VH-VL binders against q9vpl3. Designs and how they scored, part 91

Target 1, 224 residues: q9vpl3
Amino acid sequence: RGKINIQRPKAPHYERARVVAVTQPKYPELPKAKSCFKTRAERTQQQQENPYNEIIAREVRNWLDHSRLVAFFHLSSITADDIFRVRVQLHKQNLHLKSYGSKIIEQAVKNTRYEAIVPLFHSNHCIVFSPDPEKTAALLRIVRRVPQMVLLGGIVEETMLSRNQLVAYAQMPGLHAVQAQLVQTLSQAPGHLIQQLQAHQNSFVQVLDVHAKNQMNEETPKST
Short names: E, the ipSAE of ESMFold2; O, the ipSAE of OpenDDE; V2, 0.75 times the mean of E and O plus 0.25 times the DockQ between their complexes.

## First folded at step 3 (VH-VL)

Design q25 (framework fv_imvotamab_arm2; at its last look DockQ between E and O 0.18; V2 from the best seeds 0.00; counts 0 for: pae E 3.0 > 2, placed apart)
Fold by ESMFold2, look of step 6:
Structure q25 (fold): chain C 224 residues (1-224), chain A 120 residues (1-120), chain B 112 residues (1-112)
Amino acid sequence: as target 1 above (224 residues)
Amino acid sequence: EVQLVQSGAEVKKPGESLKISCKGSGYSFTSYWIGWVRQMPGKGLEWMGIIYPGDSYTRYSPSFQGQVTISADKSITTAYLQWSSLKASDTAMYYCARLDYGDYEPFDYWGQGTLVTVSS
Amino acid sequence: DIVMTQTPLSSPVTLGQPASISCRSSQSLVHSDGNTYLSWLQQRPGQPPRLLIYKISNRFSGVPDRFSGSGAGTDFTLKISRVEAEDVGVYYCMQATQFPYTFGGGTKVEIK
């Protein structure tokens, strides 16, 4: 064995929450469009029996809030010895390798600007946190020798960067906060030229950039 | 080098207050949970509660709720366990321990222990 | 609260022979995140506990390979393949899947 196994929520518990809400839907002319929010809050308050997800989510929020560099990776099968060696090398550079379940990540970023990262944790993954955005180049150098870790993108100085943007950021010397904003600004599609050169929108779903920003403003995804 | 260093042994009388400490060093203090564990003489281990110094969120074991206060001062990287009024049954060894759910090696470091003796 | 039941209470063993310690929980230790937060601790006389095994079967850094953990769900085992003199002490299983965190009652390993 060797990799972290995430268990999906048991179908009965997941379906029971949905079935209970659907089976007894009584909305007698609710004032305006506030009913969905109130119903969810009341349901989770009554049905939540696993507050321990919130305990772990606090830890994740703290890492996100105090890390100026966050990098997301897809993680293929890797031996315990190899992941240990990688973690030791990263730690020497003040880079902290962590792994959390997708349900925990969703809870941690709920109602924040980072909610768009949740789909990245659909597959097996890991996250690297650091207070030092200067360590981006060191991070990329270390993980180049680890084919099991595939960079998906990251956050630098509170700016979400795609994989290519993060690589470009790592190659720029100097004023890192200004550099992150510059890279994001040049890569956003405010005009037609950038949009014409972008890959197809569906191919961009796995990149933390333009689509995550626009989708957060236009529509709220609903789980079933 | 990660270390948890606890305050020294205490001899107290019933009814007195006490605050013992656990100083963390060699790691980011606000990024890890600190738990307190009691070991009564000749007995096993009991979790008393945990604190996350990053936001001061604290959770107590039901057996210790209301009997003890867990706190932390992140400016000096120190967690505390405090009694307002000690009882003879509080005579025990008290340990602090660190954990991180996202680490591949959680619950990894323990303090050296603080012996508290409460007798008339 | 999850009750952790350890057997045996005492395990006198001949130097160089194996030892096996069992731990049973009153309910599953599988967390909703897919992990099982079951650890094994060693406490030598007059010393604090130290981590040996985490998440059922993973050895902590610096722990000799004669220590191994196994199990699933509610039944877990710590094995010492060849007991050495330094292995004398009390061994505890511990769960951190659900608060309050709870320990087994301990197993004293000693040399005959």
Scores: ipSAE 0.415, ipTM 0.741, lowest interface PAE 3.0, mean pLDDT 77
Fold by ESMFold2-Fast, scan of step 3:
Structure q25 (fold): chain C 224 residues (1-224), chain A 120 residues (1-120), chain B 112 residues (1-112)
Amino acid sequence: as target 1 above (224 residues)
Amino acid sequence: EVQLVQSGAEVKKPGESLKISCKGSGYSFTSYWIGWVRQMPGKGLEWMGIIYPGDSYTRYSPSFQGQVTISADKSITTAYLQWSSLKASDTAMYYCARLDYGDYEPFDYWGQGTLVTVSS
Amino acid sequence: DIVMTQTPLSSPVTLGQPASISCRSSQSLVHSDGNTYLSWLQQRPGQPPRLLIYKISNRFSGVPDRFSGSGAGTDFTLKISRVEAEDVGVYYCMQATQFPYTFGGGTKVEIK
């Protein structure tokens, strides 16, 4: 039943509000992006049905197996041109910047001693590989000029090192025996070092979560 | 510098076997995938398959599964594409190309191509 | 299989004028890792293909600024801001988001 109502809006204010609403741009991408987000169950199903990630994981495992230096970074928003320039500088020092998805890294390190690094890749990330651990100092000098890359930790001579331990290693002279001794000295119990790396990642995530909740005005913020 | 050098042109008869090569240099051969791409005379590009030289894992396009064999010898940094029995329809230019998922993505560097002609 | 539809089939361009090539995929090229594995290749007459653009819009080493890529999801464009004589050749889009990897049918760029 259609109504033949030619003069539905009578008030000037209502008519103006309607015109403004029609001309205001909406952000259709945001509602669609949220609506198109896959549930955890859907993501799990896709991973089981798509063996593609295992193929890429072979590449990650090869880099881990053949690198005596592996450094993990949080990566903030950076342009493709800027990251390319960083990659070129690193390559000159035999340092190889790689970026892989978190699920691919998880598949690569699953059932290995490095499985504990997975939480480091919850947010945007990248990894630098090198067969030469002597290049740790060169790596840190280059990355110091790139504020978008934040060092989280690394692996040197198959030993997990925190950020501070990796920085200390970088200051060591190039005497091979002394470097090996330093790595052993800096390395506390394996569980302790791995837990430090996990705690750092969890702390960062918690800070972001609290900040987001504060902005939404859902409840009074509480520092923890 | 990164370079892929392929074997020379081949002229074969139907039913003959053939193995062509792609030699990599200037990079860590076992750290990158090698892919094979076919281009029929006057036609576009077709992906055939890839190999990871580090462990010789292969993945083929469904159209080429069982038609060709891809292999690699990491000791001489060389990848291979092989036919047990050639057909006239195999006449094409064959390219090898390098790929890496953690950096520039598939097919950053290409070989010069190997022309394979199969006729009676 | 992801089908890559490329248009136009042929693009005759006056020297110094722009050229635009379109590529449409039959499904989204966004991989589960968040990356879009869409590349553009150039093949000059008698030469092997050469990588121009990777991940939609990133120029490969040595590729001139006159080449640019754009797009998202299923629709992608390669633009040459001012075509030069050395740009003559066939251009292909390619996806590596899903196996099998697939290529567009190619666009021939020629000076008219």
Scores: ipSAE 0.223, ipTM 0.615, lowest interface PAE 4.0, mean pLDDT 79
Fold by OpenDDE, look of step 4:
Structure q25 (fold): chain C 224 residues (1-224), chain A 120 residues (1-120), chain B 112 residues (1-112)
Amino acid sequence: as target 1 above (224 residues)
Amino acid sequence: EVQLVQSGAEVKKPGESLKISCKGSGYSFTSYWIGWVRQMPGKGLEWMGIIYPGDSYTRYSPSFQGQVTISADKSITTAYLQWSSLKASDTAMYYCARLDYGDYEPFDYWGQGTLVTVSS
Amino acid sequence: DIVMTQTPLSSPVTLGQPASISCRSSQSLVHSDGNTYLSWLQQRPGQPPRLLIYKISNRFSGVPDRFSGSGAGTDFTLKISRVEAEDVGVYYCMQATQFPYTFGGGTKVEIK
């Protein structure tokens, strides 16, 4: 049994390494005591937080906070008309396709539980929001017909999921079905236990009965 | 279907207070912005301000700052525009409109308008 | 404030003929996010404004294909390929790139 070298753990599988790399909390470097002298450039680069960005960031935050399903997509070369068509289809399912700038997303999720999504928004992207996590299957069905939309990941019930996890989630039976199955399984367990507990007793009784019958047969004198 | 329905026409005197309403339906009211636009008789459109009904955050045009108050009641999916003291110059058509930054553009859907007449 | 200047003020057009409206902004309407928040609105007589075009060239839902928007930076154009009777009204450009949002002065399209 080869001693697990705890001092030099084997590098995780490439996929796991990618997930770990993306999920590593970037701890903000403690602001080095920026010398009080904000250079004129830093003062001028005070990008006057365009009040517009703040406004849109507020909207993004609201969608994130009130959605139980959030899906992130990369958009390849897609036409406005194609996007519109997809939007209409999604809307019929109470799925809301939104597109925001990467900077706006960054601003919206800064210092929030959603900060981990920022790396997903380096290119053309869209977000689909839904108040209903059960619509995940419907979402995936619709977007499968749109090759220009590539699923990157999502958030379901406040849990961040990878692409594969979202697909798996969509394939799972509904919560109610799972619950029903669980209840059924749990309901069968006591019956099985009782049966097992009684099995030994029943076997013992049977053996005794056979013994008793054999003794009775031996006591019947052969009336010759 | 997304709809914005505004309150009926108002006839008031100078100095009176007024509150007009805009009711949203057919969408998540708290997730979209509502803006107000003034149109004086025979004139163009003027942006007055916006509100986010989700948290009642408001922004005003400098021209209307302190002149009007924009508010919302999310429980009844209604936005409001109000004056504490009307002036004759407030005579105009007032429109509410929805702002959608994620899908389209600001002012994608409009109310039918509320005519406010202030005459002595 | 960004000033939006529309030309012409009035555009008399014969039915079936094309119309073109220009809108110029006093500064670039390109937002920091890379989008240009320029919209075109139509207001028919006695009706509220209606969104026609958003982000320069995107037609809003239900808008006929005879309407098209173009432009970049500070110069924008709305075109109607074939004017119909129902197209009579005032057209406004609007910028939403910077607060306060501002409208053009409007262009009245009439049938000759």
Scores: ipSAE 0.672, ipTM 0.837, lowest interface PAE 0.9, mean pLDDT 87
ESMFold2, look of step 4: ipSAE 0.242; ipTM 0.640
ESMFold2 (binder alone), look of step 4: mean pLDDT 92; pTM 0.941
ESMFold2 (binder alone), look of step 6: mean pLDDT 92; pTM 0.938
OpenDDE, look of step 6: ipSAE 0.395; ipTM 0.705

Design q26 (framework fv_imvotamab_arm2)
Fold by ESMFold2-Fast, scan of step 3:
Structure q26 (fold): chain C 224 residues (1-224), chain A 120 residues (1-120), chain B 112 residues (1-112)
Amino acid sequence: as target 1 above (224 residues)
Amino acid sequence: EVQLVQSGAEVKKPGESLKISCKGSGYSFTSYWIGWVRQMPGKGLEWMGIIWPGDSDTRYSPSFQGQVTISADKSITTAYLQWSSLKASDTAMYYCARLDYGDYEPFDYWGQGTLVTVSS
Amino acid sequence: DIVMTQTPLSSPVTLGQPASISCRSSQSLVHSDGNTYLSWLQQRPGQPPRLLIYKISNRFSGVPDRFSGSGAGTDFTLKISRVEAEDVGVYYCMQATQFPYTFGGGTKVEIK
């Protein structure tokens, strides 16, 4: 385990402590695998009625409740070093890259308005959270240089956006254009938007090459 | 066509505040960095800093950090360079230029320049 | 900071003859993405700077083919094959490989 200090360590007591707790949860070190997800075996062990899973699900819900920007990505094989560098760059922009198992995501969004997006998380995925929707442009600039991360869509100001809508949002000039885009998005049926997000995810899955299909860390949904 | 149009020349006294502007047109303003460059009379170019207008992410040259503020208003496609208290040493031509850090054509389009003269 | 050094300080050239400007960086300009972000700018008297060359050797749109760039690592050259009257001005190299971006001191090209 970590370093032991015989003297009581000083803990932040004010706003900084709350921000740090929300933005930097304690997680196990990422595996040396080429993915931000744990192997299937490691994920199975975590899902054995562990109180830790309940705590993490509450953390995910807290992220969703307090983030005005949430972006969903499909993640191809990537080294631990590369994903760490991406996390550091994102964190400097108040963008927080998180990876959670599908069961934890399902538990977090169950009985919430976001439950309909659960199917996006059945493939390899990671999520970026931010309290600042103006950071969408910075997010897309950073991930543009990470070909292993493919944007699927997101949530901005409690509104679900497709990949193309989120890209358009990043390029909107100022408050008036943001308002116009939001009105346009809100005028569409929620089912139609979710269907677009799912169709986009399905199209991406179809593009996967033979090497990706053979990777051990690729999840294949099991039906009953 | 891509254009960067800067505000007119300024004559100020030491200690006065000043805000100069750079208006972009003919392109997606929030898709490119805007940089500011100083040229002292008879001297070369000095990079001051850059801003991403989409989220106002700013980066300053260490020699200009704390001396100036760079900002942008994407609703009017305008970037700004601001001094809280001018010094005689701030007398210079100031240029804005478009830059895409991810692209390989940095400083591809430039404003015409704003001459700032600070004298007592 | 990466320091950019240009030589010569001034280059008087006979019209129609070649001119060559050197630029040396204090550190390698090879970015971690494999690209070298070394650019050349031209500033004519009383005008703003203009991009001539980017990524060592690529000419920007509208730049005449008499301008060429070469080099690698820390040593770069801008060459004008046949100097025209309108080429009079100051030429700057710049790097965008590492923050902060830095310019060379400039080389004045003038007609003899």
Scores: ipSAE 0.000, ipTM 0.403, lowest interface PAE 20.8, mean pLDDT 74

Design q27 (framework fv_imvotamab_arm2)
Fold by ESMFold2-Fast, scan of step 3:
Structure q27 (fold): chain C 224 residues (1-224), chain A 120 residues (1-120), chain B 112 residues (1-112)
Amino acid sequence: as target 1 above (224 residues)
Amino acid sequence: EVQLVQSGAEVKKPGESLKISCKGSGYSFTSYWIGWVRQMPGKGLEWMGIIHPGDSDTRYSPSFQGQVTISADKSITTAYLQWSSLKASDTAMYYCARLDYGDYEPFDYWGQGTLVTVSS
Amino acid sequence: DIVMTQTPLSSPVTLGQPASISCRSSQSLVHSDGNTYLSWLQQRPGQPPRLLIYKISNRFSGVPDRFSGSGAGTDFTLKISRVEAEDVGVYYCMQATQFPYTFGGGTKVEIK
């Protein structure tokens, strides 16, 4: 007998707020080394905080709080039709693909235990959420066929895991108790996790640069 | 091509220590679990334990906990099975095998086996 | 621990005839993710085991289509539609739903 019902996080309806969020004004940058720099910068950021960013940030926090599985991906160039197809496949497995701007991610995780993930989102990214950590295997199987999505790491049962740790979790069938213990055993301090995830990201970028250099002489024809 | 290559046959006396190896190639060694399986002469297969080289996590069958040590060195893509003090009852063929990343295929690729003979 | 019981212990079969091997588990092998981690392995004389079938009925790469798996819950079957000389060996079922992983006792398939 397995679990009968799987709880999904409730997504708010925010179409108009979401459109506005992409055109939010940027906050001013202050010169380095001013005697009151930190306090002034903090006041300026707080004063100019956009309410729409806060609405979307609350949505992200809601997804984080209600998801037992969160996976972070680097996202290369992909067509709207292709990403839609991936999103449909993931949704059938109760996996929810979301994309948010880096500023919104920062706002959402500020002053939370997940603040350490912010550096991972300096480049193009997407996040997959699920209330069911047993779906980690299905997630990795689907994403393996999407070369534009590269796994960086994730959060399982409130524990931050590196790419390798998340892969290990996905390959371990067993009772909930055994899987929970594996998650606990695989877990690492946030600083160490960020170092590992950034190293992976940097290595991937280096591989892409080498590949691009080797392919620069001529590209494939646009038509078959 | 995915390949697991095990160390050669061993002949030992009771009380001696032994460490046998399993080298992986043709895949990302740190992304897959490696398991160890024992087969005593004329008998069936017994799972001994499993290790994830990327994270150094090990799990043992209760009957083998404390009897053997499983380890891995990811710099040379090699997993190990070790005894501190061999017994005659450890005479067996020992296999290593890999767990698949994509489809949870336990023991999809196997090593050729290492025969360990322990006699006085 | 989940106990895996295989029947028969040995299966003498005439070349070209079908063979059937049964495997029963002491507990359901359905994982909480909905998958059943039941595999079948073949071991030819003097060779290491080889994966034939995984997750009840999925044939592993390179495995001939004369091999098929079926079953659910606690009862599973491996069928060889037309036994060939190269099919001689011992067949094992294995579960990876729960730690520790466990094997069936094996079924020897031989030509009579």
Scores: ipSAE 0.000, ipTM 0.407, lowest interface PAE 17.6, mean pLDDT 75

Design q28 (framework fv_imvotamab_arm2)
Fold by ESMFold2-Fast, scan of step 3:
Structure q28 (fold): chain C 224 residues (1-224), chain A 120 residues (1-120), chain B 112 residues (1-112)
Amino acid sequence: as target 1 above (224 residues)
Amino acid sequence: EVQLVQSGAEVKKPGESLKISCKGSGYSFTSYWIGWVRQMPGKGLEWMGLIYPGDSDTRYSPSFQGQVTISADKSITTAYLQWSSLKASDTAMYYCARLDYGDYEPFDYWGQGTLVTVSS
Amino acid sequence: DIVMTQTPLSSPVTLGQPASISCRSSQSLVHSDGNTYLSWLQQRPGQPPRLLIYKISNRFSGVPDRFSGSGAGTDFTLKISRVEAEDVGVYYCMQATQFPYTFGGGTKVEIK
């Protein structure tokens, strides 16, 4: 039994099965040595196969539930060799690059707090997952050298962040200090910079609340 | 030239603590994983775990989880393997080795080994 | 954990003759990225292991042409076409497809 999964890109459901000691459904693995993007025909085929879509949607939800850092990217045309090289670099930082069809993502996040992300996946996209939010800086350094990947935003510690907020987060000292600073900023009296940060943060929280509605009571960071 | 240089041989008694080292040179230390391998006298090789010095991300083999601590100090390009309380069964040769997921030549360079003897 | 089984346990060989070592894995070593992370290591007496072959058949830098690797899936072979005195030692297959990384039990190559 593998209690430690540090090999080149692995599905998080394997790591979760190790940690939780539960039996999880077996999934057909898609060849990840190929490009991160999928052709329109491949996306259409996935959407037409409901049982297959449900299996992959569970995989997506396991990645979201297991990861403390999720980053969303638009992906322009890129060769299989180039994206594989990027995946390998990300993997050594415990960053896992995945690509899923928009319908599968919609099915995975429907009636969950993550439903707000669906509009990000209208065109070619990929997602990077990690259990460690302190890897955000490493992620951005690696992706800076990949012009085909454009950061759209992300989720850090269950909080939806815009591109600019995620970049700001990457520059902060360790996670505990960043969380304390964010809470303090949201709780302070309005100032020009503080007001701007609060407005952006509250906007994302509001979008998340609208989509989540009466589903689950898992929290997102908000000012008290 | 890439080199991994390990600390000298150790002779210890059961219950004592120990920390051995592996110093990297000739490459970007923070860009490669460092793994630890145990070889008991007259036996084969077995993985213990590894660390990425750039952020101290550490992974352990199930049989070594809780038995040892792996750490690294990137300022002196050195990785460490540590026991809080040694047992006679820890008597072995310990090797460090380098891994880069980008190169696909896993564990291409090895240290010379540190012999640890634990006896009463 | 993936179990790696090597045969033979020892391979006495006459200088200049070929030697062959087999390695079998308990499950496929094909990674989700399409690569097979099967490596061969050489350990000479009193020395640390040395990488010989990676991804089944690729020779590491400085490794002589007399060493070759082959195989697929779960069955792999290391061949030494013409054994020399410096080839004496223990050879290990290793998989890096799944963590924890695991080694074969080793094959001792000796001169008879």
Scores: ipSAE 0.000, ipTM 0.400, lowest interface PAE 17.5, mean pLDDT 74

Design q29 (framework fv_imvotamab_arm2)
Fold by ESMFold2-Fast, scan of step 3:
Structure q29 (fold): chain C 224 residues (1-224), chain A 120 residues (1-120), chain B 112 residues (1-112)
Amino acid sequence: as target 1 above (224 residues)
Amino acid sequence: EVQLVQSGAEVKKPGESLKISCKGSGYSFTSYWIGWVRQMPGKGLEWMGYIYPGDSDTRYSPSFQGQVTISADKSITTAYLQWSSLKASDTAMYYCARLDYGDYEPFDYWGQGTLVTVSS
Amino acid sequence: DIVMTQTPLSSPVTLGQPASISCRSSQSLVHSDGNTYLSWLQQRPGQPPRLLIYKISNRFSGVPDRFSGSGAGTDFTLKISRVEAEDVGVYYCMQATQFPYTFGGGTKVEIK
């Protein structure tokens, strides 16, 4: 007994066209051999001809553009079963847990207003998206029970928020106007906020390192 | 203003069931955890567990898992602590307390306490 | 479970003199978010507990400035600069870094 209630996540717009494109054979076309090293222009064209990475990058941009809540997490080692349970709990609240490689995220946000977030994704990470910012409280409650997921910060109503600001936002009543005004009040300059989010990530790494060293140097904890 | 009001003192016999209450007012009841703390006569504070009323998510201290049931009714902004069968060792003062989400300011507001006496 | 130990068990103090209470945890209280969720509670005779200090050193609303908290890692101190008659009661440290939350055994502050 006790089956996980699975809900299908909402697909991004243009899902059907994207899926069809992925199934087509697509290869970078190499120009006939030249006597010397490939030019920068030729390398750029070959990069643009990789349809898989561009398709996934478009998916990431679509999630960013259509989500009023985006939360960034550092992800420690976690089993496939455990992350699946978390994903199911999040889906019930219209919260969509996604993981993308750092190169794909860089490609997705290049030349966009989100480009500054790239440094957050140099470590193991995951992102939660939702069209409903009122679900921030539900998100933080669910994640509080998952020690492997450490909140770094997020974007609410297109405004970047630190961990503490996002926690404060979660405690406010669900009235749209009040929440939008609070986000504006809590917001900080993007450059400074990115540094704060990176500091949270560094603090987490430091805490894990100290904890690991203390566990190794001290007597093992009582198992029962 | 923020207030937590608990039900009145109870005198019970071993084996009887009991449900005590904690009513919140002056704040968004579904935005905060409600925790329960036991204080045996002349002793210190013991953490029992807590509930998030918005979705009834509950967690129990290992020493109280299976001993009590914590629940909440958000329509009347009330949290509950329940025993199916009381023991003499359950004689204690029981407090409810509000916890900020994320435990930023844990136990910022407390109920007045409910004294439970279990004796033959 | 994290074990919280307080010293002394009781502290008889002359009015106007300082009082100091120590709290030690069996494990570091630094959370993965970089915060230390160490709080101090005051319980006056016949009353429920009251929050005094949270996150080591932050005074809760309405708490007099004669109360101060300090410490790091596993060793924490609550100080009352000048004890007043209304400060009589039992003081508890507690941690909310790791579930289950745990309390110290308490320190009784009384006037001699």
Scores: ipSAE 0.000, ipTM 0.440, lowest interface PAE 15.4, mean pLDDT 76

